# VH-VL binders against 7-cyano-7-deazaguanine synthase (queC), part 28

Target 1, 227 residues: 7-cyano-7-deazaguanine synthase (queC), of Persephonella marina (c0qst3)
Amino acid sequence: MKQSSSIIILVSGGMDSAALLWLAKKEFDKVYAVSFDYGQKHRVELDFAKKLTEEAGVEEHFIAEVPHLKGIKGSALTDRSVEIPSEEYPEGPPVTTVPMRNLNFLSIAASFADIYEIENIGIGVHSVDSPYPDCRAEFVSAAEAAINASSVMVAKKKNRITVYTPFLGMTKTDVLRIGLELGVPYEKTYSCYRGTIPPCGECATCRQRIEAFRSVGLEDPWFKKER
Key: E = the ipSAE of ESMFold2; O = the ipSAE of ESMFold2 at other seeds; V2 = 0.75 times the mean of E and O plus 0.25 times the DockQ between their complexes.

## First folded at step 9 (VH-VL; framework fv_anetumab)

Design v5x (from u4 with heavy chain E107Y; at its last look DockQ between E and O 0.80; V2 from the best seeds 0.00; counts 0 for: pae O 8.7 > 2)
Fold by ESMFold2 at other seeds, look of step 9:
Structure v5x (fold): chain C 227 residues (1-227), chain A 122 residues (1-122), chain B 111 residues (1-111)
Amino acid sequence: as target 1 above (227 residues)
Amino acid sequence: QVELVQSGAEVKKPGESLKISCKGSGYKFTSYWIGWVRQAPGKGLEWMGIIYPDDSDTRYSPSFQGQVTISADKSISTAYLQWSSLKASDTAMYYCARHRGYSWETYAFDIWGQGTLVTVSS
Amino acid sequence: DIALTQPASVSGSPGQSITISCTGTSSDVGTWDYVSWYQQHPGKAPKLMIYEVSKRPSGVSNRFSGSKSGNTASLTISGLQAEDEADYYCSSYTSISTHVVFGGGTKLTVL
């Protein structure tokens, strides 16, 4: 085992968090999961997150509500007046940016870690393919420092909480290859930002997912020709 | 104690309007889809549509689109089914039901109201 | 739009096993694992018996089980009892016009 016996991971129901979940089941004795309901248009992802954590056999899967993010207008993910774009990201953070999303999520996950004395918090960020600033190594380092400075467990035990980010420096295709080797059931994952069933196939995350499968010589289970 | 309690039976004439209600209790009303199902006398179940009360996201069966209005008032944990002009063919039992999943497609109705009998006759 | 097809009636004796079929298309039962089954006694609201093809909610007897193969889902009731006499409906999500459809219903008679 590379890490201590316990980890809590952020599970969105998408490809990257599924790969992290299966990797964590190999690397840690006890795996917990947390998912977030922040008023996202694609709330169906939570149903997929539950299916994944049930199949992986986690100790417990928490659903944390973050309703104040819904009240903040201007994000395509939470504001119905803002369209989810079909175009690639030309410059800077896209309109799908939810302000401080991963900072909110890591702080909430850290609260669970502190209460349950879990020494590892896992997040499936990778820097090569992500346009979001809260998916980068500089953010992770700052968040980890803030978590350790705030933790009652760390103060009491004089130990450390580690933010586990095994996919930093990888592409989405690299992460997919890892998940395929681990046996991730990708037909049970969900990536679409529009929240449709079937997935739309047109938003940036659907396009990135489809291309990742094509790059490894496979078809995306959602977008195969006929079933 | 999770339950859905519907408004009482209605007797109406063709052309009249009607709004029936479904009040949820014992759970966070705004976190679950509420659907409406029709059952004509001696007939099977028909899915009419569904609403997410938090944001009023509403979906209709093609057979009922434009024929009824589904709405909710989250401040009183209540969903509604409304007709602007009733027809004799609207005589049926109407059920509301809670959907368990985060999306209305993925899970089934786990809690049902007792039903509201609507009778439309001259 | 193609409704889900169920037999109009099925019968069995106490203690026996019976199966009720629910046949759809590749746009619903064949593709989506969102098949559910409901029991309805006369004058009462439906009760969820099976969801996601084969999962049983808490409080439902283990005599009830579900499965599917191709475009056909099945509800099986083992150890048939008098109280199982009721109407049974299947349902599924359909991607044709993006809604939910029910089967026509099956009357189960315990002889």
Scores: ipSAE 0.011, ipTM 0.655, lowest interface PAE 8.7, mean pLDDT 86
Fold by ESMFold2, look of step 9:
Structure v5x (fold): chain C 227 residues (1-227), chain A 122 residues (1-122), chain B 111 residues (1-111)
Amino acid sequence: as target 1 above (227 residues)
Amino acid sequence: QVELVQSGAEVKKPGESLKISCKGSGYKFTSYWIGWVRQAPGKGLEWMGIIYPDDSDTRYSPSFQGQVTISADKSISTAYLQWSSLKASDTAMYYCARHRGYSWETYAFDIWGQGTLVTVSS
Amino acid sequence: DIALTQPASVSGSPGQSITISCTGTSSDVGTWDYVSWYQQHPGKAPKLMIYEVSKRPSGVSNRFSGSKSGNTASLTISGLQAEDEADYYCSSYTSISTHVVFGGGTKLTVL
């Protein structure tokens, strides 16, 4: 058991960050969370992120604004003139790409880690060679190096900040299995990029979530038959 | 502190236009939904609609869709409720209210304006 | 379209507990935990008393509590005081036409 170990988790309100949050509560003494408002259409995810961190019992849950990402043209997540697709994308970066998103998020999380003297930063990346460059092992390694080179805490205490990526190399289904074993309340998670209540069930993210549940023999809590 | 201050009472005739205002202060105006609630004399509360001022995302009750316009000017932290042609039946108290959450569905109105009385009579 | 049903009035004596009901359907109260309650004194703006069925905002007395069973939400006021005399409204999200609906209101009289 690690003495005085602490982590700050990037929490979006989705399945992957929920699984990471529950795993971190098992593995670390103090768990902090940070969520980001970058003008996404699906702002409701922040309400779900708050529900998850309240249930998990984190030390503090920060909401950080990222105003320069608001309204970025050409992204379906931030540009209201671009529709959220109902079908899978052609090859190349999806229309839902938000430039440098995880680089922005990790740098902000690192600022909190420096102030609170937190030695670990958790991010739920799980797709090696994904269509998003900022979800790859190469990116994580580079970001960790930059964080350690920049950290006042590291300079003073001669310690190290670790970017904790326990799901790297896993599928969404693999992460779902881990979360089910940990007791993640998936009915309190939210994945829909359209931001509707109930979730739309037809965007790429909704379909990926539904398929992940189906592949383990379960129904998505949002789309279950009446009990 | 956090407050919503509405424009003063209005006395109008049928057919006239009107735009009433709701100014927020003491908080980041663009980070919260602002809704409008009508209360006819001696009657209950009616949800009219809601707006997210940062991007003007606006939702209306079916009863008020096409009957009023909800808008905001984020540069002056102000939301508006507007009629192009008033009717006597528009006589009511109109409240603006701040919504406590990132989604307008999941929470409630936590801060209310003082109300604007609109009287429409010949 | 969709209306929540509240009793028109209720009354109680100081010190008693009183309960106000708010009945909807499976499209609102029955499915969603997005029920709120508002108190309104004469000539005043409404005040939020309960949100998300049972949560109290900061500064609201713990004499006020909320609950839900099936399609009916309830506001309970324990230790009734003269100042509790007011109109009370419930509200809920409804997935029919995706909006918020209020109940008709309940006048609470403290005898």
Scores: ipSAE 0.136, ipTM 0.698, lowest interface PAE 6.5, mean pLDDT 87
ESMFold2 (binder alone), look of step 9: mean pLDDT 90; pTM 0.928

Design v6x (from u4 with heavy chain A108Y; at its last look DockQ between E and O 0.02; V2 from the best seeds 0.00; counts 0 for: pae E 19.8 > 2, placed apart)
Fold by ESMFold2 at other seeds, look of step 9:
Structure v6x (fold): chain C 227 residues (1-227), chain A 122 residues (1-122), chain B 111 residues (1-111)
Amino acid sequence: as target 1 above (227 residues)
Amino acid sequence: QVELVQSGAEVKKPGESLKISCKGSGYKFTSYWIGWVRQAPGKGLEWMGIIYPDDSDTRYSPSFQGQVTISADKSISTAYLQWSSLKASDTAMYYCARHRGYSWETEYFDIWGQGTLVTVSS
Amino acid sequence: DIALTQPASVSGSPGQSITISCTGTSSDVGTWDYVSWYQQHPGKAPKLMIYEVSKRPSGVSNRFSGSKSGNTASLTISGLQAEDEADYYCSSYTSISTHVVFGGGTKLTVL
């Protein structure tokens, strides 16, 4: 049974996708990964994604370019004229929102799933702590429906593609606890939206990550005391 | 065949300007950082800085910030190292080297140019 | 600039194994796998021998190996040969100052 199960995971190099990757390695026979290059300021995350997928031992790690998103005005992640904020997220989608990011990414991942006849597409969204519309359950359901309606594999084999979202309904702390139990090497994950090494410690994602570790009684590996 | 080919040796006097080049071929030039490394006669390797040719994102070693200019012309797959006013202490071999893509991959240099000897003497 | 510390020289006879050390801090060597090693023969450009602490590029002999313990990375050359006589440099990205640093270099003499 396990011999026939496969999944493609959207891997960003961050904590949530790392936890998903380790969980998938436990639950599926063959694990593929896809990461996206869309001109983000924190493109260094792709290097972390590569190191994580290598350590996890995925079948193949695809890098998909999405150049049409490069330099989109108004997003702090792609527009160099927009400052990456140091404060916590405001009400509503933050300036770090890339328009329809997960919709673009899931559709591309679905293309790989069709080619390789992969029946599961994994994404590490958790709706409790996310201001992003494309991290919510209603989005996931709509995307899954569109993928199945569009899939040549589904049409031919009369099977189904599942968008695997085990962390929906969880907080970042919940996801961190799961990853710790799975043995995720969090020292090899990266969350900073500024793309610096070391992480800036100032952006919303850095502060969210630091707080998540503090909430479970741990120090963020990036900010451990120098030995 | 991935190559970095540097411009030829230069003999200059103190106070003169200089621009040396590093041309990449056999790969997508705009997809990798290019670094510059100095080696004074009989001395070790010194990292000077790197540039990402696609958008000219440039990072300098503190020792070289304000001392040199690193630039690139992606239309001809060429990176440059430039001095506005050479000093005798700039006498060294200068290497360009390809980093493995993004800034995080700057931990190592997989392809090196042949070097450009710059001699600055009165 | 933060420096990676290497011995100035090391020597060995043909057939022996030798080890070159590269000592830094947790910010450049200890926590992360950023260390690379370069071989440089006189008058030639450096050549990448080891990356990410222990990985070997295609075309590099398996006599070369790398490892790390604490804040010290090591390059080991087994079955020493005359052509291994060269200068060896370690390098890493330092997360404290966000730039690349080289060690001072080690001259390997094959006796």
Scores: ipSAE 0.000, ipTM 0.445, lowest interface PAE 17.4, mean pLDDT 82
Fold by ESMFold2, look of step 9:
Structure v6x (fold): chain C 227 residues (1-227), chain A 122 residues (1-122), chain B 111 residues (1-111)
Amino acid sequence: as target 1 above (227 residues)
Amino acid sequence: QVELVQSGAEVKKPGESLKISCKGSGYKFTSYWIGWVRQAPGKGLEWMGIIYPDDSDTRYSPSFQGQVTISADKSISTAYLQWSSLKASDTAMYYCARHRGYSWETEYFDIWGQGTLVTVSS
Amino acid sequence: DIALTQPASVSGSPGQSITISCTGTSSDVGTWDYVSWYQQHPGKAPKLMIYEVSKRPSGVSNRFSGSKSGNTASLTISGLQAEDEADYYCSSYTSISTHVVFGGGTKLTVL
């Protein structure tokens, strides 16, 4: 039994979490996944997350329902919903719809890690392109400290919990290159803000994804067939 | 590939100082406690203490508190055991061992160094 | 210090089973599941055989098993082989949770 050989990955169905999942399959003996359900758009993302975890072959894929986060969405949370056609901005997760998203999700993932004695929690944050505080090294360090201070596994003298953030300090294009080398099936990933099938191709996240593929000399697998 | 490699055998006189080393490789050195265990000739194992290399949190057996210094240099993945003034009774084999667990309360030693024989004779 | 008590020696014939005891107190062996067992051949470093009373690390034969009852932990070796001839040490934490203690060791002779 090698306790430093296991990880639980936060899997959203998007490009960054898929790259993290494939990287974790290379670096860890046991890979678990957790995904979060807090809306209709997240339902379609969960379908893609399940396809990804099935293909990667994870030990178990947990679905955590977070209904309280749905209740704080509304008119007051619709700022930054205006799409400006000529503007591209780096938006990771839709932070405006889930306040303190990464803090909430890391704490829930830590509960699974604590119970299953999993020593690593993986999250696909990258800070170079993101304006949000919950994608920064300062946040990751604080979250890791809080998790370890509250962990029953740590209190029982088992092991520490590490928040694994291999993409911190990278751009979205850097992460895409890593995923391509690892063989990530990007046709099974989903980024669309509107939650449509097929993806709309028009929202900021679809545009950022298309540009990332273009910057490495490829077409986005989703949009080869739309023309 | 995971291993602990200790410094070579030492022959010393009483009153001399000594620092022996234990270098870890093949794993994340800063994520595990490292312990030191003494075995006098023909005798059993005695736990001396442990250190967490990331922050140098160090705990000693009551029998060895104040008798030795345990330290680490995480930049080179190395733990140390040191005497300021050796005694003939310090003649023993000294092992370092990796602890499987978080905190200073370690459950077991899963990887052991090869041992360093220290001989102290007048 | 409080020591864990082991018999000085035990012996058995090839193919037999033997048990090595490790007796402490309620504050180390009885209450907590911190008992581990180590095998040491002459001139070699100790090797972990059992941890947390009864768990085997990868690569340790299922001929080795551990248990405890009250303040006594036990290592049982079934199907004795010549290579099992070695010294065996138990260890646990004392009533002071920062301190690890070893038993005095048991010499196993395979006749």
Scores: ipSAE 0.000, ipTM 0.389, lowest interface PAE 19.8, mean pLDDT 81
ESMFold2 (binder alone), look of step 9: mean pLDDT 90; pTM 0.931

## First folded at step 10 (VH-VL; framework fv_anetumab)

Design w_a (from v4x with heavy chain K28R R100Y; at its last look DockQ between E and O 0.03; V2 from the best seeds 0.00; counts 0 for: pae O 15.0 > 2, placed apart)
Fold by ESMFold2 at other seeds, look of step 10:
Structure w_a (fold): chain C 227 residues (1-227), chain A 122 residues (1-122), chain B 111 residues (1-111)
Amino acid sequence: as target 1 above (227 residues)
Amino acid sequence: QVELVQSGAEVKKPGESLKISCKGSGYRFTNYWIGWVRQAPGKGLEWMGIIYPDDSDTRYSPSFQGQVTISADKSISTAYLQWSSLKASDTAMYYCARHYGYSWETEAFDIWGQGTLVTVSS
Amino acid sequence: DIALTQPASVSGSPGQSITISCTGTSSDVGTWDYVSWYQQHPGKAPKLMIYEVSKRPSGVSNRFSGSKSGNTASLTISGLQAEDEADYYCSSYTSISTHVVFGGGTKLTVL
């Protein structure tokens, strides 16, 4: 149901953020978007994010650079000397972990929320047992508390800021079903961590995406047979 | 300790002006809204309006818009409620209260002044 | 136009539990953003008992609890004591612009 309120959505160009964007367009009166360039190997996702936000018709789409993350060593997403895994993730935080990524992103989004007096920040986290520490419910709760304690708007008691996480506790398949019902154009989404065109089909995120489509009886638009 | 201390009881005649005060202590006065609440004899609580002392952002209940003036002097941690011309119907107890909170703390009127009885009689 | 409706009175015997209702209009945006409850003894200022629907301030007995279902908030007092005899007001912070409304009040009599 649509509320007389506003939200800023973290949009990566992937399946989960696309589903969140379409859900937010249904549920909120004004929808803003922010996407981040932190030197990730899959920076092509930003092109897909722009296409998604244009189709959804957001109020404004911010592209924020995060240069301090560009040179970080030890993450497969930002360090060219570290390979994107082709195998299942091991126990514990995967090599694709970018230190504090969602904390950085939420703090930047919170700055926009303060400036534009936006009371909701949306993030598409959904796994209870996520291998990424900054995708878990306990992180979201802590980040929301820190944002509200830091916010000038909240300190003046004009509004509060809520971190909106409607997919928390859902599987990727659950989120895909929601997005299909909402009419998300999945052919305009991109998930590959290697940043290739076409997507590599072999990294963990490509495999998860392919399996999610299979589980609902569909082919992934990127891997459908073409003429 | 955190407290709000209001000015003393007032006895007035119709048509007279009046300004009553509410002084906060024990906390950062400019960080909180201060509300004014009326209670007529034998009646319930009525919210009149609220002020943010740091920038004097003031919001009035529609029932009291134009009937009273709410103001603050942050240099002395004091909020005010003022009438330019009192009516007999203004006879009531008037409370100031601190409105406090964000999502992890109290979100209500958590500290109340002792009240100022205003009596308007001919 | 925003209104919170409470029963005029409720009563209970010592040791019993009682519930005071507070019903808001369903059409008002933000009517239930922050529901709070206040206790007022005769001649005294109101005292905050419950905030954010169900939270108790420090120093308020756990005999006082709050809940909400739909447009109705409830204050429950268990183990009634004579000192609980007072007027009780609900309040809502019913808009993001800091608009506040009080219910009409409920007189609790301890029999």
Scores: ipSAE 0.000, ipTM 0.439, lowest interface PAE 15.0, mean pLDDT 82
Fold by ESMFold2, look of step 10:
Structure w_a (fold): chain C 227 residues (1-227), chain A 122 residues (1-122), chain B 111 residues (1-111)
Amino acid sequence: as target 1 above (227 residues)
Amino acid sequence: QVELVQSGAEVKKPGESLKISCKGSGYRFTNYWIGWVRQAPGKGLEWMGIIYPDDSDTRYSPSFQGQVTISADKSISTAYLQWSSLKASDTAMYYCARHYGYSWETEAFDIWGQGTLVTVSS
Amino acid sequence: DIALTQPASVSGSPGQSITISCTGTSSDVGTWDYVSWYQQHPGKAPKLMIYEVSKRPSGVSNRFSGSKSGNTASLTISGLQAEDEADYYCSSYTSISTHVVFGGGTKLTVL
């Protein structure tokens, strides 16, 4: 909506959430952010998320812990015994899948929205390129319904909470183009699932990011050749 | 309120083992990297390594890899620095320090212990 | 591993501004904004004065400022006071062998 509206944005420090953050700063009067520590190997993303929200000038940036996801076995992102792959994503859920990750995140963000009477929750999902079930339109619709059915604010004020997903139906390249037009400082974003500095350049997420930049005629700021 | 309290001074002979401790209080110990910094008498600071107590993810300076063991016991909010065989050149002040950041690369040491003086002489 | 280069000593009179340099390489200071500065008085633990090149922790005087150009970071102390007399260390992340390095330290003398 136009002016006088508030949103809380799920910010991971990655490209998609950065594009969403910059877009939200243009479209909403007050922008809040929430990031999650769920025991991911790439916890450095939270340091990048803080730098992004500081530059964007959000009202407040919450860091929420999700300890029950920490150490869940079978995910390369939280289980040290499972390697983060260098291969392309397979068909179906990859080993980097954290069970119900975005459902946990949206429910926590909804609690902040309910408490602070924020009517919008932003998440940077784009189902065309995502291998994760919790990044799809079907999930978003179901989550929004559950949030509205559960919200004390909605029950009292007879309003709605909207899950804002402006990138649904877009490719990663489409989202990158939007972020470039908005002036997102992509050198301050972080995508590597291995959590290294510099990013490893070889995990599936690093390679997808590199390819997205190349597809728009640019080099990834992290892997750009020096002149 | 937030503090790191180190074990007391040690006087040792070459070849002896030693384990010194650093206990954190006033914050959630498992949420922060804890590093160890050496300072030989009259000399500068040397980064030895760092540990994330929650999962024991440990990184060492190349100069100290294989020379010491950094460990933690998160149940008692304590980090350790350990030698299996001390040398006279290990005589130094040893500080533990809390790292302010989710990654050990991006920020700095914001809280320091008081130091543990280790003297190794024969 | 290559330590960051600092001058061994600097001096200044009360009220003056002084600058301490910290020179590294493209693998550390030149590329990463993970530069910090520590003050150490004799017999005391180091104290964080600057992090992320130019940010001050709560409780650090705004007389202390940090900057970076190329491979060199700088700590500037304005309005020099007697209590500023101490050793100063810079530090930076380095992607060579993936660790943290300190500078050799600079003794600041207030005349």
Scores: ipSAE 0.226, ipTM 0.727, lowest interface PAE 5.9, mean pLDDT 87
ESMFold2 (binder alone), look of step 10: mean pLDDT 91; pTM 0.937

